# VH-VL binders against Asparagine synthetase domain-containing protein 1 (ASNSD1): the designs that were tried, part 2

Target 1, 186 residues: Asparagine synthetase domain-containing protein 1 (ASNSD1), of Gallus gallus (Chicken) (q5zjn0r2to187)
Amino acid sequence: CGICCVVALSSQHTICDYFSKDLHCHLRRRGPDSSQQLIKTVSEPSYECFFSGHVLHLRGLMTPQPLEDVNNNIFFWNGEIFNGVHVGDSENDTEVMFRHLALCSSEADILSLFSSLRGPWSFIYYQASGHSLWFGRDYFGRRSLLWQLSNVSDGAFCLTSVSVNSESCNQCQEVPASGIFKMDLR

## First folded at step 5 (VH-VL; framework fv_levilimab)

Design w19 (from v5 with heavy chain W104Y)
Fold by ESMFold2-Fast, scan of step 5:
Structure w19 (fold): chain C 186 residues (1-186), chain A 119 residues (1-119), chain B 111 residues (1-111)
Amino acid sequence: as target 1 above (186 residues)
Amino acid sequence: QVQLVQSGGGLVQPGGSLRLSCAASGFTFSSYYMSWVRQAPGKGLEWVSGIYSGGSTHYGDSVKGRFTISRDNAKNTVYLQLNSLRAEDTAMYYCARGYSYGSYYFDLWGQGTLVTVSS
Amino acid sequence: DIQLTQSPSSVSVSVGERVTIDCKSSQSVLYSSNNYLNWYQQKPGQAPQLLIYWASTRESGVPDRFSGSGSGTDFTLTISSLQAEDAAVYYCQQYYSTPLTFGQGTKLEIK
C-alpha cells in the first residue's frame, strides 16, 4: 500500500517536534522506504516541508515517490488516467503529470490540467518558485487524501493518502472531492 | 480537415510593429499548447514563444519584452504581437501546434508568414 | 539554455546510401526514462515536418528508413536506403526545458 505524508510548518516549530508527538508520522518517516524522504527548508519566506513516500504500484509499474525535478518541485500521485492526458507506452502517470505541472506557470493552467482528467486520482504538488502546496482529489473522491488542520498558533499542516494509526488524527478528515486546493507557504 | 492558417506579416521599418495571426481548424484548439517558431532567410529554426490554453506564456531570450503571444480560444486563434522590430527579426514565422498533455512535439505547422524589417 | 549541436553541417550522398546525422546536447534531456528530443525534416519552400519524437519513436506516416537513437546528450538520426525525396534540412529539437531549442540544421543533398 502507498503511504505519503507532507508536513508544512512555520519557523517557530521544527518538523521533528511534530514527529516526536505523533508516532504515526515517525513510523512513516522511518518506514521501509526511508530513502524516499525529502526535507525542504526555506529561509525567505521561512518554512519547512517534510515529504515522505512509499513505493506505489501504478498500472502494475513500481514508481518511487516523491518525485523531485531540477527546479526543486515535488510531486505525489495516486491515480490512474483514463482520458484527458496521453500516457505513452514507456512512461507512467506520475512522470507525465509531474512534467506537465512543471510547465504550468499560471493557476488557470494547473486547474485546467486536473479538470481535464478522467479516472481516479489524488495528488500533492509542491511548487518551489511559488512557495505553494497544491493538492486535491478527483471529482468522485475515489482516491484517498486526508488532511489535518492545526490551530494557527501551531502553524502545522499535514496531508496523507493513508494512515497507519487513525487515532493520531483528531482533526484528520478527507479532503473534499469538490476542489483543488492551494496553500500559500509565505 | 486539421490545419493552421496564418496571416499578417509584411514589410516594416526598424522600430515598427506587426501582429501575426494563426487560425486553427479541425481539432480542439483549447486542448493544445501553441507556439511560434521563426526562421531567418537561409538560417535555422528558432523557437520564439509558446502559450498554454489557460494563458501561461514562455518566450525565447531574444524576444522577451518585445513580443507578446496571446490566444482567443473562442476564435480558435493564436496571435503574436511584434514590437520594437529589428533587422535581425526578419524571418519566416511559423505557428505550430505544440505539446498537448503528454505530447512534447510539433506535429502540425502553419504555412508560414514572412516578416521583413528593412529601411 | 540547452544548446544542440548537429554534425555534419552538410552532406552529399547518392540514392541508396545510408546517412547518419548527429545531435549533441549541452546537457542531458533525459527525464524519467524519456529523452525529450525530436527530429524534423524541412524541404525547400515548406514548413518543417515531424519525423521522430522521444528520440526513437517514428511519427505516423514516416517511412521506416528513418530511425532515431541515442540517450541523454548524444542522439543520431539514421536514413537507410536514401531516396531522392529525402533531400532536405534536418533539425533536432529539445523540449526538456524552455526556451525550447533547435540544432543548427544539417543540409542533405542527393548526388
Scores: ipSAE 0.006, ipTM 0.500, lowest interface PAE 12.9, mean pLDDT 76

Design w2 (from v5 with heavy chain S103K)
Fold by ESMFold2-Fast, scan of step 5:
Structure w2 (fold): chain C 186 residues (1-186), chain A 119 residues (1-119), chain B 111 residues (1-111)
Amino acid sequence: as target 1 above (186 residues)
Amino acid sequence: QVQLVQSGGGLVQPGGSLRLSCAASGFTFSSYYMSWVRQAPGKGLEWVSGIYSGGSTHYGDSVKGRFTISRDNAKNTVYLQLNSLRAEDTAMYYCARGYSYGKWYFDLWGQGTLVTVSS
Amino acid sequence: DIQLTQSPSSVSVSVGERVTIDCKSSQSVLYSSNNYLNWYQQKPGQAPQLLIYWASTRESGVPDRFSGSGSGTDFTLTISSLQAEDAAVYYCQQYYSTPLTFGQGTKLEIK
């Protein structure tokens, strides 16, 4: 499962600058079973988010990513739930987690949900009403999640679950394990 | 037997407080999201509040800031603290077992606790 | 908030007749393969009881005469051969997003 999220805080041109055919090709090659792209452009507050996902399932239910609900929330999940949230026989972890996140109305709710989970995981969650990007990794850092912090004039921010040396994420670093991060897009 | 047993209702004047309790038995309480749903006399059902096993809470807009849901997993009990009560809070209050193991529905309900707010 | 509107508000029918109760959602409650729409029965003086979940799955112990159908925004509860004990108020409910919401209820009376 390969995921990519690019956030431009001030213009569509910044997203175009960061979204590359090469990055898309790397994600496609690492998750060939399914791919989906979403772009969210918000005028007030002003920002643009690009989401791209690829899903690889050798057995079981294939869940296309990113997931999006009618409230414009967007979710990526790479994980397995052992405890804390229960998944029915016909359901998958991604759908269950997204539905639980939809029930969260505050920062404390989201933190409490993830603190109760057992198992390996990483996620990216865009909360449209709050204009916030949430992301993190389990306590032991068992699932990959990389970030590229922008100190340049573009103001862009990148998250990815995969890294290919020279193209996919220059200056990429592992997102610290055991942390849930919130990026305010306002 | 799998059941929810409620207590703590009564008659209270506007501005008063009450604490409702819902004791669970016959199932693994800590595996379930628990909710409170109320019903004014002769009216329909209104969801009031919910709480995850880990303590994360949700509230309906009509009660936010006045009601507090909490739980004690060691005692298999969920609580609803009602503060700053108004006449429009008069209702039968039900606790209900929410989602777990793919259950996105209320399959177990308490018997109800009547709360009357008047002089 | 998701608003659920039921029709009719009340219905009076004879034993053995077929009854349909509709529930319309202000927005889709379909996500992936599941409709987050449930039906409950409430008899006078009693707590509600689950009848149908996932729009069309009958809860264990619920008689075969009860069935649910629909997807997205339009849902129907059907009682194929009404029995005297079916006199109750029926509610649809969405579990798609908070706040969780119920329809206003449909009162079913036996003639």
Scores: ipSAE 0.006, ipTM 0.535, lowest interface PAE 10.7, mean pLDDT 77

Design w21 (from v5 with light chain N34K)
Fold by ESMFold2-Fast, scan of step 5:
Structure w21 (fold): chain C 186 residues (1-186), chain A 119 residues (1-119), chain B 111 residues (1-111)
Amino acid sequence: as target 1 above (186 residues)
Amino acid sequence: QVQLVQSGGGLVQPGGSLRLSCAASGFTFSSYYMSWVRQAPGKGLEWVSGIYSGGSTHYGDSVKGRFTISRDNAKNTVYLQLNSLRAEDTAMYYCARGYSYGSWYFDLWGQGTLVTVSS
Amino acid sequence: DIQLTQSPSSVSVSVGERVTIDCKSSQSVLYSSKNYLNWYQQKPGQAPQLLIYWASTRESGVPDRFSGSGSGTDFTLTISSLQAEDAAVYYCQQYYSTPLTFGQGTKLEIK
């Protein structure tokens, strides 16, 4: 499955500028799959985030991603919970994890939540009130998560479980399995 | 048998400090979220603090900055350090076990420890 | 913070009668078809005991005369045939969001 998140931290650049080949800005237009694409534009502090997800399920009901809650938080999950968090018979892992993240009031809570999990996983979590982007993968790196770091002057950052385009995939690196990462968007 | 046995508590003057302990037995302590819930004489229940198996903590608004919850998984014990105590902190303090991470129904409670703050 | 309001504050009923205790939440505690609401019973001089979790699931060992119902913001605890041993204070509690909060309690007295 594929998850993608791009953030433009510079007030001089937009998500459209990052992906367009100068003349077109298709990311600002929502097509038939608009439910799988979200754009968050914040003026104070100044940043713009683009979220796009595609999840394929071989068994059970398909869960569209990204998930968004009433507080404007956004979540991507690629994983399976074996233990550490209770998942009811009628619930899916993604919804349960998102709900538990909503209960976290501190950075320590978020770190503890993920450290308690058993199973393969990777995630991306946008926390609207904190203007923060959280992401990581399990200790053994069993689920893919790649980052592409642009120059600081470019102001762009990209996370994906698969290549966005052929040129950028040659520059993508695996997110280290050694920790949970937080990007302050302020 | 599964149980939580509490100790500590007592009479202290305003501004004083106390440390409460809650010793667990009969279950895998390190797998559970632990909480402290208090009850002032003749009043209802108030959640005070909680701690995840990994050590991350939460506090109720009335005790933030004054109380510290901690745990020692090797000793199967959860603690509550009470500092800068006020008269309104007078209460029976209970420790309680949450079933699993994020599912905070408290299926096992300690017997309670009385804390009295009075001059 | 989520506020829970119980009604009545106290009630006195006879053995064998039915009683209902209501709990109203200031915001929904429903997520993914689950209500994050518990009920506890506290007898004088004792620690609270869990009766109901997930709004309607009875804890092991709790008599079947106790039942929970409701969804979202409005919840009810029902005791279908009161016994003398049911005299206690009953509390609802939400675990949808921190800080965890309890209702103010309902005192049940048996005539």
Scores: ipSAE 0.006, ipTM 0.495, lowest interface PAE 13.0, mean pLDDT 77

Design w22 (from v5 with light chain N34R)
Fold by ESMFold2-Fast, scan of step 5:
Structure w22 (fold): chain C 186 residues (1-186), chain A 119 residues (1-119), chain B 111 residues (1-111)
Amino acid sequence: as target 1 above (186 residues)
Amino acid sequence: QVQLVQSGGGLVQPGGSLRLSCAASGFTFSSYYMSWVRQAPGKGLEWVSGIYSGGSTHYGDSVKGRFTISRDNAKNTVYLQLNSLRAEDTAMYYCARGYSYGSWYFDLWGQGTLVTVSS
Amino acid sequence: DIQLTQSPSSVSVSVGERVTIDCKSSQSVLYSSRNYLNWYQQKPGQAPQLLIYWASTRESGVPDRFSGSGSGTDFTLTISSLQAEDAAVYYCQQYYSTPLTFGQGTKLEIK
């Protein structure tokens, strides 16, 4: 599965400026997996988010990502639910997790939800009304999620599940398996 | 049994107010998006309002500022408060269950509640 | 707001025939490989009933003579081997964005 999320927190840096080479490569090298791109631009507070998903066939069915609801919340899921949350017939894990996140009324609820899950997973969840980006991976780090930490004012923040070679991204590192993270975008 | 049972409704004068209720049973109410859809006599369907499991609300253009949707997850009930009613609000009002975020199809409907606005 | 236009507005056909109902959206309702479009059937005096969701997925319990097709802006509901009980008004609905909107309906009468 290939997941990418880029956040630019200043109007001085656009997704186009940050992502020009990767976006060209992504658009030109569409494989057998589906690819979906989404850009969310917010003026007040000022930020821009880029979301891109590639999906692999899971148990005979392709699960396209990202998922978006009518309120512009966005969700990526790379995992399998073994226990902790019920997945019904004809439902997929991504839809079920998206639904359960909607039921969370506090940060503690979100943390509790993910802490209760059994199975390998990683996720990215954008809450439009709260201007928040949530992300993490399971306690043992069984599904990849990388962040690129930038030491620049008004720099871009990047999350990806795709493996990068050491010569192209020396600043990329695994998101710590011991936590669920929230980025406040306002 | 899985069902939505509606109550409220009736005859009200222009400018009046009314509260509709929709009681759910047989499923985990708190997990579902709930919506109100109305139909004027002999006319088509019009979405009026919706409320997510977490409480976020949205409204159709014709009712913004006049109607308020709310829910009580402990009581398994969704409500629609109708204020500043007009003759054109006369309709059968249905409550409906939507799957949730990412899956907004209405697979369960209440029996309907008639609202008549006239002098 | 997304506008849905249905055609025809009404149609009268005989038992055993096939009918198609079209729904055209003012903008694409395709996102992430999914079409955010549903079809409902409403019989006189009754609440609407879900027939098709995600443009082509038949709801549990709905006869296989009902099928949905299309993508993006152009959608079709097809009813094959029509039966007398299929006389109803049919509505398409989008949930790609709020406000949610319905088509104006197609009245199907069986001769």
Scores: ipSAE 0.005, ipTM 0.487, lowest interface PAE 13.5, mean pLDDT 76

Design w23 (from v5 with light chain S32R)
Fold by ESMFold2-Fast, scan of step 5:
Structure w23 (fold): chain C 186 residues (1-186), chain A 119 residues (1-119), chain B 111 residues (1-111)
Amino acid sequence: as target 1 above (186 residues)
Amino acid sequence: QVQLVQSGGGLVQPGGSLRLSCAASGFTFSSYYMSWVRQAPGKGLEWVSGIYSGGSTHYGDSVKGRFTISRDNAKNTVYLQLNSLRAEDTAMYYCARGYSYGSWYFDLWGQGTLVTVSS
Amino acid sequence: DIQLTQSPSSVSVSVGERVTIDCKSSQSVLYRSNNYLNWYQQKPGQAPQLLIYWASTRESGVPDRFSGSGSGTDFTLTISSLQAEDAAVYYCQQYYSTPLTFGQGTKLEIK
């Protein structure tokens, strides 16, 4: 499917447990060659995050997602930067944004970075040191980002770029436009 | 063809270091979880280390702090840096490709490379 | 860590007979009808080969005589009619949690 991020809270279940057999079969049928996947398991505090994305071909350029840095931060980007951050002719929007996020030392810096952007965008950013998941959409909601809550009593949260009907998840809805959201995983 | 070709290994004295390489071809390397699994002479299989498609690393208890797994997606290669080697690290080391998305099984293996630690 | 114990450690059987190899997990590897358990075959001088994943799904190219069964903590690999080429060491492996762990192996010899 495009972009998918699932967060499982509680030590009694793994992220793999929140996918139905049919969803797993569907994603396998699409082929592992067409996607990049990452699982983050944290014991203290206890949570697990699953990230899945396609390789994205933009004007002959290959943009693999998710991106991960040496500090275990993870980033998804779906958008184009028209202004607010300079992207050179030989540069990748996703890599430029990830670099700027690495320079942010506070929540105010992160909010400022995204509020200054011009162009259509949506993002998911996992900040390992803060045990936080950041996500949002541009002012006009021009790029898709959906959220849904699992029916599982221990709680699971899903973000995706397309509507996914899962046995364990509630119906999807659009993430509010112009909002930057932070989920504390502690 | 879809394959993993290993190199590195050899005889080293206790306390020494080696770097193992595993070159992938025929598939989209960056999309796969990669692991190292070792087998001491006449013994069973032991999972050593894994690196997820996004670069996150995990290690078996016996090698944590001494071994480092890394990958270079531009070169389609996964590496295992072995430091502070001990006699009990003597084994055939295999690289293996894993699936992700709730399906961690090893469907493709390298030919193996022997590491011998002795004086 | 999850420990996997295989039995028997070694077995000797004639061509054409059925053989079963058991794998017992120290804790359940079952969640929502999915068992996070694999089986591998390793012939002398070769790398291991995947036989079964998800406890009972046969890998592409693996002969029909191989089958996996079981759930939770008790799993079985069955070879319904042994061929001479099946002489090997068989390993179960769990992927329910890290660190990934293997059983100690079962050596299958042909009489």
Scores: ipSAE 0.000, ipTM 0.461, lowest interface PAE 17.6, mean pLDDT 76

Design w24 (from v5 with light chain S33R)
Fold by ESMFold2-Fast, scan of step 5:
Structure w24 (fold): chain C 186 residues (1-186), chain A 119 residues (1-119), chain B 111 residues (1-111)
Amino acid sequence: as target 1 above (186 residues)
Amino acid sequence: QVQLVQSGGGLVQPGGSLRLSCAASGFTFSSYYMSWVRQAPGKGLEWVSGIYSGGSTHYGDSVKGRFTISRDNAKNTVYLQLNSLRAEDTAMYYCARGYSYGSWYFDLWGQGTLVTVSS
Amino acid sequence: DIQLTQSPSSVSVSVGERVTIDCKSSQSVLYSRNNYLNWYQQKPGQAPQLLIYWASTRESGVPDRFSGSGSGTDFTLTISSLQAEDAAVYYCQQYYSTPLTFGQGTKLEIK
């Protein structure tokens, strides 16, 4: 599966400026069965976020991403929960995690939720009311998540996952498997 | 032995205060959502308050502004501070362990602490 | 707030019989194919004990004669081959949203 998240932090820079570069964020060319795209434009504070996800039906369960709730929060999940949160046999890990995140009212509880999880995972979580982008990968780095550490004043911040190799994002670096990151969009 | 041991109840005048304590042992306390549930004599269960590992709290409508839940993960203890007590707060107060974040099923309960508010 | 209504309020049955207790929610507690509904047993003078979570998952150590079913707004706790020790008050509880709420309880008496 593939995940692309792009943040433009200035009204002088748009998502269109970022997409003038060929990053292969959209996996339609490789025959994905499901894709979803969301754009969030916020005027005060000023930023624009683009979210795109693809799922390959690896378990016979169609999980279109990103997920969006009634509070305009957005979530991507690439992982499997072994411990820390209950997920039943017929349940979707992504939806269960998103529901649990919605019940966290503090930064400490979001951090505690992810630190208690066992199993391979990576995620991206946009928290609308806090104008924050949360992301990370499990302690052992078992699921891919890459960031482009370009100067954000010159363009956009980008988060991507890579399924096969890194050729589609040769300027991206692996997000450190040392913790959970928060980007304040204010 | 996995257990929750409660203390701090008693008889108090209307308008008074009490602090209930619930000491956990036998499990990793800091990984669990903790909650307080009360039961008035001969009545059903009423959820009072809950607290996540990191300190986020929730309260039932009848106790907001009067009760405060807190925890000390180093001491494996969850507390409930009861202020401005009313006769209708008379109940057996239970502390209970939720499995984990968002999984608010209570698989371990304390023995209960009786709070009686005299008129 | 989500209200849970149980029926019957009280029931008296004999050892060996099957009993069903219903719990109706004022709104759906289903999210992503998962029902945020639990069942508890409370014996006289004791703290409540978890029986079923996620509407149908039996807690470890709970006898297989206890089972939960239902989805959305209508839930049932079933006790097959009732035993004398099953005399208790049974409560459903939702954790779909705060405040967490319980049903009013169903008292089960053994004849």
Scores: ipSAE 0.006, ipTM 0.508, lowest interface PAE 12.4, mean pLDDT 77

Design w26 (from v5 with light chain Y31W)
Fold by ESMFold2-Fast, scan of step 5:
Structure w26 (fold): chain C 186 residues (1-186), chain A 119 residues (1-119), chain B 111 residues (1-111)
Amino acid sequence: as target 1 above (186 residues)
Amino acid sequence: QVQLVQSGGGLVQPGGSLRLSCAASGFTFSSYYMSWVRQAPGKGLEWVSGIYSGGSTHYGDSVKGRFTISRDNAKNTVYLQLNSLRAEDTAMYYCARGYSYGSWYFDLWGQGTLVTVSS
Amino acid sequence: DIQLTQSPSSVSVSVGERVTIDCKSSQSVLWSSNNYLNWYQQKPGQAPQLLIYWASTRESGVPDRFSGSGSGTDFTLTISSLQAEDAAVYYCQQYYSTPLTFGQGTKLEIK
């Protein structure tokens, strides 16, 4: 058990033109208490992001996802930290990771953070100032993360940690368990 | 075996420059945050600068624009370039190892290097 | 910037006594159940040594007579049974935000 989340990007049309009823049904079956939906619309550069998630109770207090900070960055975490970053018994892995990502000033720092982590993980990180979407899975692919790339003409991109056998999962593939990816949204 | 060995320092005139070096051994240097902390004679500790494992830098307000921190992971060394030195920069300068990834608690310190700026 | 204020500025105690040193932060250093606060010991002529990190976690090799407590803005370092070798200046430090800041220090002298 982990997070159920969907992230969809569209630089040409509104997000409501993209999602099916099946996808919404899947997300909502987890109950409203841990569900949060965010839509970010940016005009220059032009794109629209949809974030939605559900989360199971983890270390410390239950943390709803996605998390958003004062700088409009957005974070999803599905994993546990065995080594590389200190997480105490009363701490939440998601909030600790988000805090450390917020302190990273360069791409090299972000890559260094993840390269030293031990444990199963997958993440999605939207960096507002850089108009970038970061995501990845641990080296052994122990936590699920799927991507769906649209045709060039519709410009949509979807990330999800849950596979569904509906139209919403059409052309879904596992994100390679071999690195951290950065998508420039400009 | 796990240690930080400092060099550089000395007496300089106001407006002068110095470069401090801190050589690390016994651990994977490239994985750690590194920092410089100074202490004026008989006074308390003041954080000067820090550098992340990936190279991003941060500075205390009193030294911004004058000091530059850098690192050479191939040589396991962190540097502090001191420019436009002032009398108030007179202090013992320590290099210190932070824990990885956003944690600035300093579990290993160099022996210190004295910088004296005469006026 | 976050300002840390320690009290007392100095204290003289006898071997075997309990001593407490307080550190007050100008704003909360608590985020997501973590207190971004450390304690250091500096003996004359030496570099500082880490005693406590994350407000209450004792560094490896530090005697168990040293303990840290507190949350948010109010923190305490306690030495439960003072030894002669504990004569030193003690500093708190926050790493909640840059610039990193230290308290002004507390000088502990043995009678």
Scores: ipSAE 0.005, ipTM 0.484, lowest interface PAE 13.6, mean pLDDT 76

Design w27 (from v5 with light chain S33N N34K)
Fold by ESMFold2-Fast, scan of step 5:
Structure w27 (fold): chain C 186 residues (1-186), chain A 119 residues (1-119), chain B 111 residues (1-111)
Amino acid sequence: as target 1 above (186 residues)
Amino acid sequence: QVQLVQSGGGLVQPGGSLRLSCAASGFTFSSYYMSWVRQAPGKGLEWVSGIYSGGSTHYGDSVKGRFTISRDNAKNTVYLQLNSLRAEDTAMYYCARGYSYGSWYFDLWGQGTLVTVSS
Amino acid sequence: DIQLTQSPSSVSVSVGERVTIDCKSSQSVLYSNKNYLNWYQQKPGQAPQLLIYWASTRESGVPDRFSGSGSGTDFTLTISSLQAEDAAVYYCQQYYSTPLTFGQGTKLEIK
């Protein structure tokens, strides 16, 4: 399972300009599994997000990532739900979580949803109407999620579950397992 | 063999009810968004309702409050409960498979079930 | 709700001719470089069949004489060399937002 999300604020950078080295390395990856890429370009407010997923098809239920709904929300899920949200034995965890997120009308709802979950997980959720990027990992940090904050040009941010290149991610560090994070893209 | 087989249509009086069924085979039913689309005699297509694998639903404006879509993933079946039927609900009703979340193109359709609302 | 308007409502052409069907959306269905628009073909007495999705991607098994083009609010379905079997009603459909909506349809008849 590998996920990558790159956010660039259009006021100073484009995603291609900012991550020319790292992004080219990532885009050249071809595994024996499914791989999907999405770019969200928004002019008001001004920003650009790059989403890339690489998910093994280990079951009969094929869930390519990222998931995108008709409202242009985007979701990555790397985890298993043991308790806190009902998942039928034939249902997909990623789809169930995405559906529940679509029903959240407030930040408190989103925080409550994730705080109720039992099991290992990490996620990235782009909420189009709110121009917000939500992300986090379970309280015990059992699933990987890394962010790159050090020495980046103003207005760029990267999230990944797997290092694209150890040299390019020398400044990457684990997202704290202490809560759910919201990045306002406005 | 990938298919959707429909049943449950018929003639009903105004104000009556009908339950339509759509049985899926040959694919992983629980991985797909399912929809109902109707077509009045000699008219165009109108989307009626849709349901995600987990049960979240959407409805067209003309049927909200009267129709209920549901599914049973264990039985590979999607249903449409039609209540408070009106003459303008007379149509061929199709069930259709949506490819995936965010990519709702209907690549598989049932044969259709005729619903006639008349005195 | 997003309204789709097709033109013409009906067209009669001869085998071998090129025909174009237009679909205009009341608002843009373009987001993040994707057009949330499909085209369907419905032959008399049959259920609709998917021809084109994402405005220009041809469904598997659909002949290459069918093509889709356009972006934002203006879309076109083209049949480059009409065959007798292409007599049908053609519908555009948007999935940019719910409720999902279809155009009113274009009836294609063979002369």
Scores: ipSAE 0.000, ipTM 0.476, lowest interface PAE 14.4, mean pLDDT 76

